# VHH binders against Cytidine deaminase 5 (CDA5): the designs that were tried, part 3

Target 1, 346 residues: Cytidine deaminase 5 (CDA5), of Arabidopsis thaliana (Mouse-ear cress) (q9s7l8)
Amino acid sequence: MAQQYKFVFTAEQAASEGVTDHKKLPKLIRKARNLVKAPSKVGAVGRASSGRFYLGVNVEFKGLLPHFSIHAEQFLIANLALNSEPKLTHLAVSDNGTVFQDPCYDCTRFLKEINNAHQIEILIKNAHGRDGSFKSLESHMPDEFGSESILSAEPSLLLMERDNCLALIDEDSAAGGISSNADLCSFLKLEALKAANKSYAPYRKCPSGVALFCEGEVYAGWYIETVDRTISLGPVQAALVDFIARGEGKGFDKITGAVLVEKKDAKVGQEDTARKLLEKIAAPNCDFKVFHCQEERKDWITGAVLVEKKDAKEGQEGKLLEKIAAPNCDFKVSHCDEELKDWIKL

## First folded at step 14 (VHH)

Design p2 (from m7 with A104S)
Fold by ESMFold2, fold request of step 15:
Structure p2 (fold): chain B 346 residues (1-346), chain A 122 residues (1-122)
Amino acid sequence: as target 1 above (346 residues)
Amino acid sequence: QVQLQESGGGLVQPGGSLRLSCAASGFTFSSYGMSWVRQAPGEGREWVSSISGSGRSTVYADSVKGRFTIARDNVKNTLYLLMDSLKSDDTAVYYCARWTDYSSEFIKYDVWGQGTQVTVSS
C-alpha cells in the first residue's frame, strides 16, 4: 500500500519533514490540516514515547448530528491506540497552522483517560510569536486531575494493552460458514470481536468493536469510553479513524461490509447509532451485521476477594484488581465483597 | 493472466510440520486478501485461514488455531501456510483463494489455485 495519505511518521520520516525534535512539531501541522476533508480544518500532531509521530484530523459527516463527528484530538488518540502506543508525550493542535492552543474542555476530558495524561506536554503558541512553549496538560486544567484519583473505580488506561476476555455467544460463535458456506470466512465478525476485546469501557462495562471491509482490506476500531458518555468515541468512529489513516484517501462510499460486536444486554448499545452512520456514508449496499458477545467464564473469579489490611494503602487497588482478574483481562472483576469496596475507597 | 499456484504439500507423520506456498501472478497481490481452504476426501471445502491485503489482519478456523500460521510476502507475491502439530484430520487438498468482495456475512472468492495434497498418516 502507498502511503500518500500518511498519518504515522517514524522519527526519520519526521526529520525529513523538518521535525528533528519535539519543539518542531508545528512543521507537521500543515500536513495534518491538508488531510482534513471537513470545511473547518483542524490538525493535531502528537509524539509518542516510541519516538513516532502521529497525525489527527477532524471528521464531519454531512447530514448527521455533530455528536457523530470526530475531533482532531480524538482521531489522534484513536490512531495511537490502533498502533499500540502506550504513551502520548507531546501534542500540538491548530485550526489555522499558526496558533496552537490548549485542547478544548471536552477533548481535555478525553485525554484524561490516558494514564500519563498529567505529563502530556501541550504546545502553546500565539500568532506573532516565533517560539512556542510546552505546558503540561495538568497545569492548564488542574481542576480536572484532582488529588483523589485513587477513589476512581477504574484507572485511566485508554492506551494500555488489554483483553476484555469476550467470546461470541453460542448463537454467533461460528468462525466460518456452515453447510454450503463452509468454505467461507466470517472475517469481519472475528476482527470485530478482537476489537471489542481491546475496547476501553471501564465505566458502563459495555465494550464493543467494529470491523469494516473495503477492497481487499479490513479496518477496525473499538469503543473508547469516557466518564461523560457524550464525549466517548464510538466503535464505528474509531474504525473510521483506521480507515482514514490506512485507506489511501478512499471514500467512505467504498466501504461494502461492516460488523459490530457488542454485549447482548448492553445498556450503552451501539447498533442504532452504527446503522445511522453507515447508512449515510458507506456504500448503498453495505452489508452491516451485528453479533453479540459475553464475558468468558472465569473459574477463579467467582466470589469476593479480601485484602489484608497490613498491605492496604493509597495507590494499591489497581494491583489488587489485576491479581483477581483472569489473565490478560483489563481489570474485569464481576463481583467485589463489601469489605474490599470499602478498602478501595480509603 | 491471473494465476495462483500452490506447492509444499506431501506426506507427513502426525505431529509433523509442513509449509505451503501459494505463488500469485497476473495481479497486484497486495491489493487482495487471501484465504486457505481445504477439502478432505469425500467432503466439501472447509475454510482454514485468511489474511488481509496488507497482512495486518489474520483469522483462523477453530480447528487449526494455535497450530497453523498464515503469512504473506507482498514483495515476493507469495502466500504461506505454516502447519505445525499436524493431525490425521488435517489430511486434505489445500487451496489458496483470492478475495473478491464481502457480502452476506462472508468474504467471497473469485480465483482459486489447483490445490496441493497434504497427507497426515502413520
Scores: ipSAE 0.835, ipTM 0.940, lowest interface PAE 0.7, mean pLDDT 82
Fold by OpenDDE, fold request of step 15:
Structure p2 (fold): chain B 346 residues (1-346), chain A 122 residues (1-122)
Amino acid sequence: as target 1 above (346 residues)
Amino acid sequence: QVQLQESGGGLVQPGGSLRLSCAASGFTFSSYGMSWVRQAPGEGREWVSSISGSGRSTVYADSVKGRFTIARDNVKNTLYLLMDSLKSDDTAVYYCARWTDYSSEFIKYDVWGQGTQVTVSS
């Protein structure tokens, strides 16, 4: 990857840039701002629990309304998810490289979806050159954020590994189809399905994934839902984060293939938005297809034990298991008093 | 001249392992996705696995998932297929193919190797 288009830094790489700890996040802000794809140059720098540092940039699309745009914070979070980072610990956001402010209201709500959101610290630095200070994200959250969602009692688990256990509805999906034109592989379809299986959609239960094809490379993203649907990140937007982060400066106009995988008759459909966005930014001849998925029942799952904390809300794992296991599955929940560090993968 | 050349095929017993190689020449190897396709006697071509240009993205047919691993070395301009737990049904000529574009739900191929024979028999 060209140094100019670097969005992820190892601890060692960050150190070479003078970033030896979280207090030095501002040293990477210029790099982030230089990579912004919008008139307003908002950059974000985050430290993950792994010790890696991530950049976020705002992205605007010419000729499209602002709701298609990606905020720098959203970009960063999506990039964390794409790289399987379990936690964000520190965040710095700046639109001018000197002042560091808290995330906007919408981004704050977006950040709230992260499982360790209450532990995230935000850098605040004024223009007068004083040393910045870190404040808890929680201190910036409106009181309403403490209220339980009417839509779902599920905890905020963004950045936690997910497997939605989705399968394509079409039977021909597994073997790769041979078309009359000697096409042998449904690569994007499978990648989009993989993405859909990682989708965070706990409220409206409409996971979706997108795969993009550009010059021999595939980029993928998934739907990231928020309690307020209007600030959710669509699967195309998420895929474009991957594209920007790994595409080494390639233009969107080089995207020639795209696949969306979503549930059939989903309450929250992504097709129209996806189509509109891709028609505007991708190659004129971009081939966009939509496929549908559903939860796959696994009849071989006849017993399961879920171990969770006593005070834990009903988790997604249990609900998922009920959907995919055999109808007569013996499902038991065991509670423990200690914090669980390991999760059962379904 | 753009060329792909497969090697590594042979006779193996059920449960055995093979490593196939595909040597690429005449083009920038890292700029292209690659696939393995196989053809059993009397059967049509079957897609086996694909890998993106960088190698980051890989996909497999259900019939080989968990047993086969596709990989590439872009420095050596070589595509690999690691085949473990081979079955009689894996008997086929294996071809490597270069991606050209994505259209109509499928990856298109423009360059093919000559193939290498894999025979799984007791």
Scores: ipSAE 0.350, ipTM 0.752, lowest interface PAE 2.0, mean pLDDT 86
Fold by ESMFold2, look of step 14:
Structure p2 (fold): chain B 346 residues (1-346), chain A 122 residues (1-122)
Amino acid sequence: as target 1 above (346 residues)
Amino acid sequence: QVQLQESGGGLVQPGGSLRLSCAASGFTFSSYGMSWVRQAPGEGREWVSSISGSGRSTVYADSVKGRFTIARDNVKNTLYLLMDSLKSDDTAVYYCARWTDYSSEFIKYDVWGQGTQVTVSS
C-alpha cells in the first residue's frame, strides 16, 4: 500500500498509478487535490526531466492574509527545487480534476523564473472529450510582464544548482559546538545556512534559508525571488512545502523549532514574515531564532546568459558554461574574453 | 526498554579506516534523529556528527568533515559512522545519542550508548 501523503513519484511508481507517460498526467491530479487542506482545492502535477513526477497543492493559513498563501504551482516548483530537479518538462493544473487550464497570472510570472520556462508544456483540456493537448507556457497567454521583466527572454536560474558561498557572521558562528556547549549540535542553524546557500535571490541579492524541527526530523527551504517581489516565495513557505511533502500528514502545530538565516543588512528581510507565520501555525512557544550570514567569496553568478565564445577551444565552452550557470564556490572561471565577461555578471 | 549499543571500535594506524555501528532497540528508530559524540582521554565530550530521523539531513563538525560519513539504516535500526583517514587526535570513546528535542539553538539528547573505544596509534 502506497503512503497517502505522497508528493514525489518515481517513473515506476507513477506507472503503477497509470501514468506511463506525460499524456497521462491527469491521472495523478485527484491525488494532488485530495492532499489539499484549503477550502479551494487546487492540484498541480509535473514531470521533471529526470522522469520523476511531482505533486503541488495550494496552502492557505487560517487567520492570515492571502498573500501568505502558497499556490499549487509554487508548491510544485519548490518541491522540484528541494529535490534538486534541474528541469520541469510538463505541467498540469486543475481546481476540479476535469478542466485543465493555464496557471493564474501570478503563477505564470513565478513559473517564468525557472530555467526552461519557455519550453514547459502546459496541459489544456476542457470538460468535453477524452484528450487534452499540451502547449508551451510561452505560447499560452499574453506576456504582459515579459517586456518589463529583466529575465523576460532569458532562461531563469530558479532550478539551477547554486552555492551562494555564505558563512555565518562571527557573532553567530561561535555558537553550536565551539563554545561551552562543545558536545551539542546546532543542527537547524547549519541546515538553514545550507538552505540560504541554495537560495535564488538574483534581483535584490538577499538570499535566506529556513530550517524547521518536528519530532526528530528537519525540514528546510529557501527564498525564491521573482522580479516582482510580491510574487516571491518566502523561505518559511518553502520550508513548509518540504514539511508537507515529507511530514506524513503532521500538522503545523507539531513544529517546535525553527531557524532563519539571512544577511544582516538584507534589503529584503524575512524575519517579520517568518515570525508572524510561525507564531500563528507552529507549536505554542516554538523556538524561533534568527542568525546572520555574509558572503565568503564573490564569484557567484545570478542570471543565466547565452554564451558564445569566439576563440574557445573545442569542448571548453560547454564545460565552462555548465560550471558558471550552476555555480560552485570551488569553481574558478579559467577561460573568458571581453565579450564573455559582459554576459556573465560576476 | 530503550537501548543504544555501539560497536566496531578498535586499534588502527594513522590513515586507517573504521566503521562504527550503533544498534537501537525499544523505540521507533526512524522517528528520532541521532548524533555521534566523542570523548578523548582527559577531555570533555565533543560533538562529531548528526543525522535526522529520515537520514535526509546530515551535519558534521569541522574537525571531521570530508573524513567521516554518518549514515543510518532504518530497516536494521542501526546508526553508522564511517571513519576514513584517521588521525591520532581522533582517539576517543565514541558515543551515539538519541535526540529528544530542540531548544535554544541546540539538539538535546535523552538516551546515550555506553561507547566504543577508537584508538589511532602507530
Scores: ipSAE 0.801, ipTM 0.928, lowest interface PAE 0.7, mean pLDDT 81
Fold by ESMFold2, fold request of step 15:
Structure p2 (fold): chain B 346 residues (1-346), chain A 122 residues (1-122)
Amino acid sequence: as target 1 above (346 residues)
Amino acid sequence: QVQLQESGGGLVQPGGSLRLSCAASGFTFSSYGMSWVRQAPGEGREWVSSISGSGRSTVYADSVKGRFTIARDNVKNTLYLLMDSLKSDDTAVYYCARWTDYSSEFIKYDVWGQGTQVTVSS
């Protein structure tokens, strides 16, 4: 039986819908818009570098302020991230199925966090034509990709795989129950920690993850930070993307458990937002808990690495050492010995 | 009637391997998460590993992480526990258990198998 709540298509599945290449992305926009339950129906369709096709839909929460909402583009990007897609190559967005236009400024800033954002091809199609054309995001909004923006040392690695090397603090660290509960599993806590470890939070360094439980299945998502914090996607919203994309049409009222993992004393905390949202939409007795994590040191190289070369001029920068083993960690190498040069190319 | 039946236990030398199976019947297997729980002689039951209904999510107790692998085959309605690098402390009766709900931080169980004995002895 055909899956009526389908948000991910293999190339073969997309071809059966008439999408044999990226130019035919609009053939999926009606399916995306039909999956929207909000009054305003915005659909997004994207092609990933893997050849798979993804849908995104806007999600609105009655009785909550608009900043809780999920934009169709945010949905799409979270869907890609949850499926380990490294690159979005083509994007089509429409709120009426016939006009396809550039993402708004806020969504453009969100897309900019993707490693090859300047090369993302956006479908532009007016209401009266049957032809559309793809233009790069850079060519439509060149000021957003100026030299100063590109020269920043800040990562634009939203879709890259990462491990933030987080562990639960000692008080929260048990993976299962103790004493009379030793046969029980803290499943959501462990999944939320895994999600926090995938979180993209390069600016404020406050990664977090959420896991949701519904009818024998677990859904997860992580905080996706943008330069402008107000455009960021919260971990609860990202987990709801997973729930919608994989939940086969289940209502939010079937969510009976949720866990947030975030850093203790995080400057950008997610608990209030998560609690407010879940209290409004989840099952009346949804069990929601917050646990805390911290960075756990491993055999990682972090921070600045000063390499002294005899007679080297003070203040000269050596080659920038690429990140190793520590996602979102920055490396700086001021000077290199010959022995270190081979390592720098790793 | 809902039933779970474990098999695949036996006597193994330290460092050896075993594969446990749990055959499920009488319910839609893919709609339920599953856990392995073990009970050593004279001890209470101890959670070992869990897997979600789709199989997408798996978690392990610290004592078995890296050595055990939980898996499921939703076509054959069978849960597995692949056990490597076995230690004497792994000696126990191993039970499979079906998830019923989530509350108070924990997955709760409503159906248990009869268990299969694993003995790790030099």
Scores: ipSAE 0.814, ipTM 0.933, lowest interface PAE 0.7, mean pLDDT 82

Design p4 (from m7 with A104G)
Fold by ESMFold2, fold request of step 15:
Structure p4 (fold): chain B 346 residues (1-346), chain A 122 residues (1-122)
Amino acid sequence: as target 1 above (346 residues)
Amino acid sequence: QVQLQESGGGLVQPGGSLRLSCAASGFTFSSYGMSWVRQAPGEGREWVSSISGSGRSTVYADSVKGRFTIARDNVKNTLYLLMDSLKSDDTAVYYCARWTDYSGEFIKYDVWGQGTQVTVSS
C-alpha cells in the first residue's frame, strides 16, 4: 500500500520499474499521472544528481482560483528541495503519457531559479517516435525578453541549502509552554521556523515556512520565490507537496493543525493565501496559527565566508568550497585573499 | 493496554553520557509522535524533546540542544534519548509520552511511561 503513493525512488527502486538509465524516464510517467487527483493529469519525472528519481503531479483545489494550484514541475522541484537534492539533471513532463514536450512558460521560469538550470536536460518525444531526445533547458527558451535580462546579477540558488538566520520575535519565541504548560511542545511553530530558514526568497526578502499536522506526523514546506512573483510557490503549497509525497494517500481533510511563520514586516505576506486554502481543504476543526520571525544578527558572525580558490576552474570543487565555508543566512560567494586561505585550509 | 516503559537511567558523573530507551506496546508505534519530558525533584514537568511518527522531524528544548539526541526505531518500537555532556541540572525523572493530537500551539499527550531516574552528581 505504501508503494501506491511513492514519489521518490532510489536508483535501485527505479530500475525495478524499468528505469535503468535516464532515457527510460517515461517508464515512471504513468505512475506519476496515476497519482494525480486533478481532472487534467500532468505527470513529471526527474532525475537528481544523487541518482534518485522524483515524481511531480499537478494539484488543483476544488472551488479555488487557479493561482492556488501547483504545477507538476513546481511539485517536482519542491519535492527535490524537501529531500535536499542540489541538482535536477533530467526532466520529463507529459499530460497524456505519450508526448513529452517543453515545460510551459511559467514552469520554465520557475526552473530557471535552479543553479544548474542551463544544464537541465528535458525529454522531447512525439507520439510516433521510438526514441526521444534530450535538449537543454537553455535551448528551449525562445523568448529574448524574459528573466534572461543581462542586467540581472542575482544567482539562481533555489535548490542550494541555506539558512536565513531567522528567529521568532520575542512575543512568539517560547519553544515550549510557559508556567502550567511547561511540559508541552510547540512542535509546528518550531518546524515552520525551520522551514522559513530554508526559504528561497532572494528578490523581495520575505521568507516564510509552513508546517502541517496530520495523525502524528508533521509536513513542512517553504516559500520559493521567482523573479516574476506570480509564478512563485507559496509555503502552504510547498507543505502540501510534502504532505502528498509522504502522506500515503491521506486526504487534505485529515490535516488538523497548521502554522505559518513569516517576517512581521513582509511586503509579500502569505497569511491570506494560506488561510483561504486551509479553510477550504483542511479538517473543519483545523487550527491555523501565524507567528512572526526576524533576522537574528546579535551574536552571530555576519561574515559567512564562502571561499573560491582564485585559480580554480569550473568544477565541483568550487561548489564544495561554497558548502564548507562558515554558516550564513543566504548563499554568498567571496574570492579569498591571502589572510583567508589558512582559515579554509586550502 | 497501551504501554510505555522507560529504561536506561542511572547515576552518572558530570560530563558523562546515558542512553534512555522507551519500549512501546499495544499500539502502532510508527503512527504516533513521541516526546521526552522530565521532572526534577520538587519541580514541575519540563518538556525535553519531541519526534514525529516517522522520525523525520525532531525538536529540542533550548536547555538540551547540542547535548541530547532523540531517535526512534520503528521496527523495534522503541524511542531513545541519547544524553551527552550531562550536567547536575539534568537530574530528573525522565518520562516518554505519546502524542494524542494538536491543539492551539501545542502537542498534547495521552499516554505516559512510569519514568526512569537520571542522577548527575559529583
Scores: ipSAE 0.740, ipTM 0.907, lowest interface PAE 1.0, mean pLDDT 81
Fold by OpenDDE, fold request of step 15:
Structure p4 (fold): chain B 346 residues (1-346), chain A 122 residues (1-122)
Amino acid sequence: as target 1 above (346 residues)
Amino acid sequence: QVQLQESGGGLVQPGGSLRLSCAASGFTFSSYGMSWVRQAPGEGREWVSSISGSGRSTVYADSVKGRFTIARDNVKNTLYLLMDSLKSDDTAVYYCARWTDYSGEFIKYDVWGQGTQVTVSS
């Protein structure tokens, strides 16, 4: 029977597989494990707040170090992000299909980046137990906080919609300009930019995106940063999640084009890692290009007033405006005090 | 024989809407990305919009963003361009084109339709 390359299930589709509620997540674990691209078959099954179910699989790349690998949990989370799922509610992970265990230390940290991490429930099931139990992710605290804990001052907002307001630096990047050559379509570049704009990089502020071309289809992913940089998922890895999830079993060797978009002079550059990975797995003639982006300046924004509620934590919105607005932009932050009623009408 | 045939062009007033179609034959339509390209009188060809084989990924030129929608029906082997809020500057011959390969920065085309005339005039 042709292996079904399905990584996302609607509630109805899941129901047809016998998964009618979160307690039945294990019923999909076999499907996940069958799709694993590694010697060790680790599968993950997750329920999103939308009611859809997602599969995660571990991926290993031959000839590359383990840090290039994708854990099943990372795969699942990346796929949630790629499908604009706002929340993960339930997770089941198994390396043998019968026992369901806590995510590994690194994956636990990765999961904690999710906006509703405190609400995530993990299935625990022993080999001899008929019924598994759910426990909170919060109850699974890793013993060691990574050395970069200082960067954790930012709220965990993974899976939240994000727009980094990035634009390409290259003057010729004007999408839709009159070209003497009609054959010129910068599809990958545009998709990579879109991906970069969705990138979760709150700590080091180095968003990046990748678009892959394979036989008339484009796959995209973006950098997913964690407090611990070593646990972060690179944009190529994320794009490969998309490739695996939608590529219907196509081989990586069919990838013939790739574009990386990242910030100029980024402290955390992705180019070297991307190149190394693509050189190993993509077609030998894969054309890999790197483009740079920056925050788009909107010169027409010459004034802005941010009205925040007294108890509202200083949002990222103000910082973004400072970066995007005209250099001479009069930016004011006002708290909803009666005195500012007159400014709201302007 | 591999063929693309555009239809749906015509004369419309500013602010009007048109729906262009491109019928594909002679190849597995779903396996190819597609684009719309237009050429105004006296001007060069301008990329308008592109869509991946599955239709999941779409991109638009800035000039048409928010007004035009590219779509495809892989069962019907048809590419569509929904054009809303048309402007005089949208006057052009519109071509559909099939993707071939990626090289450098760009996706190239190997098959073109004959084009359909869109005229936006008061």
Scores: ipSAE 0.787, ipTM 0.917, lowest interface PAE 0.6, mean pLDDT 88
Fold by ESMFold2, look of step 19:
Structure p4 (fold): chain B 346 residues (1-346), chain A 122 residues (1-122)
Amino acid sequence: as target 1 above (346 residues)
Amino acid sequence: QVQLQESGGGLVQPGGSLRLSCAASGFTFSSYGMSWVRQAPGEGREWVSSISGSGRSTVYADSVKGRFTIARDNVKNTLYLLMDSLKSDDTAVYYCARWTDYSGEFIKYDVWGQGTQVTVSS
């Protein structure tokens, strides 16, 4: 008899489990907790704005320090991101199935990276068997948001669609199924690059992505940065969320290939952490490779540089507009700044 | 008996469209990733597109990106390649290939179809 390893529910599927609205989130918590393999069983259940429901579970790695672990809330958010969900509306977390508590301090800071974080409704339920009550993340933990910071703060973009406009560096592009070994496919390298392009790394500007191979299937995840980098979710951990959510109970020891794509001179590099984790948990012969990417140049993809030339004669001035990137470019730049002027002189 | 059989090739004008099929039999189709590979006259084989076992992940060669779409139907055990905006450079025999493993940076293939001819001519 095969076990069902389900981490995503349509509204109809959730209704068949008794979850006809967000107030019934606790009815899925037992399923989430039963999917936990760690000794401490923490389950998370979330409702997305699409009406779908998501499960999150904690993940612990025997023989590794606790900071490698994945919290149930981190799992849930990564699961949402992997399924292109733009907004989490309701969240319930429990370590015993009956009491529903605040996210811990670290997880609260992780949740704050979501664009609607102040509006996320958290279920609080005491030991009684009755339904609990929802409180907004902001109202329950007001010290974390502050009134002025809400009005002036940068919006969170964690779940919003993102394209970091990254391409592999020349040294690495030949092997990516483009020209090198022309009949073969570097599938993981291309998927890891796509993951890096979705990465949320606004503070240190070091996006990265990981792709994993197991038995004809590919799993991917990307770096999710927080202001406090120690709370950030690494790209390997995010890819393991995908593996657990879609891998139907397969063990990590079935992972036989992995690729990390990160920026070449990244101040926040992921290679050492990824290698340490995969060497501990993946197949003994897991083929792990690291490739590098860079941002594509702006002038190549975004428009023309305007060059202004003035006649010094008379009070009338003429302007000559030139397009440099392409003759048929539709974009205009209203004026060259000083840095671009040096480039144009070349 | 593991078999792959391509079909749907033919003669098409530049700018035209074509749909290739690859019928799979003798194995659990959904457990294997698949690739399309083509061979033009006088050329070596060239990777075109790949898709994971579930169909969730797809990748394309730069030469076909935006014009071709790979898809699979795991109920009918069939792989597809939808080709739009065809160019003379797309003239080739198109093969489907089954993934076997991943090593040395690359997906390895263990089963190939016989191919189907696509000709784009003015």
Scores: ipSAE 0.811, ipTM 0.933, lowest interface PAE 0.7, mean pLDDT 81
Fold by OpenDDE, last read:
Structure p4 (fold): chain B 346 residues (1-346), chain A 122 residues (1-122)
Amino acid sequence: as target 1 above (346 residues)
Amino acid sequence: QVQLQESGGGLVQPGGSLRLSCAASGFTFSSYGMSWVRQAPGEGREWVSSISGSGRSTVYADSVKGRFTIARDNVKNTLYLLMDSLKSDDTAVYYCARWTDYSGEFIKYDVWGQGTQVTVSS
């Protein structure tokens, strides 16, 4: 019975299903669609660079607005991230199992956040076509939406390993919290923090993470930001992807605990959305707590030199250093004529 | 009867290693998260490490992070704590505990073992 809720396939497992290469992705689409619990059954099948295959399913929440929904592509990408997959190479999406179409506009934008988005190939197969064809994701949308951050000069780095170097704010810790070594088990808090540290939030710099508790198991997810924040995947949604992928068909109503970790003064707060979603889907007595984090101070950084181009304005690197360095850090900025954007020497 | 039984404690020199075991019986072991908690003489209980039911998620106290490894074998119904680079401050009775419901900030425990003594001394 456990095989029915499989969202990740090794190469060997996929081979047993007749999927021996990326051209055979459609063979798993039925499995994906069968896992969908929403009225509209959209399945996604992706091949990761590791050779593993991932399924995506659309998720709808009864009684909530459509923006709470998770698209199959988003599901798949979130699951890739949760499994530390570095790259997506091939993707097939279908709402009927026979026709494979381009991802929707929003999902395309979401996909373009991936570090190797330019290498991603999408399966296109019409009803009358025998084998379909793969096309580049880049051919679907103008490069302006994916290659360079509109809000940030940072490249799209979704699926790259991240460490946001966040620590919990002490004031949010209970008397018996982690800081006092008297903590009996702040498991969710710690997991949520871990998730927050993996959060992809390059544009608005508001990372967040969520941990969910269900019958002795913990599921976690983090905020995945897109240029357009309305397309972003919230940390609860991401955690629910983990829940669905590993929960073996458990209902959301079995979730009895939840923790959100986010920055205290986050421009993009997740608390309200998280609360609303959890109130709707989790157990009625689900205990939801919010804790706050901040950049971890590295007190050992007592001196730093930032080398910038002569014409460069004070960049984000300097600001970051000011946040993480010792309060008395001797910070100097040096200018160079080289095509080096930023270099920090400690 | 639901039971937890710790073993593997003993006397070890600083820098040494120990492996603790906690044998579980009387319940579906894989359905429960587990924790190690220790208590030094004259001190309160200190959380050491926790592991989810499946074993996929693990967390550690800062004091033991990088030195201790929590693991479980759900087939053998056994919880483990691998302790490396032991320090004098690690001297304590080590308990395994079963998770119950989540409430507030903490996961609560409903079942405890009798504990096993770990003494780190030169």
Scores: ipSAE 0.788, ipTM 0.919, lowest interface PAE 0.6, mean pLDDT 88

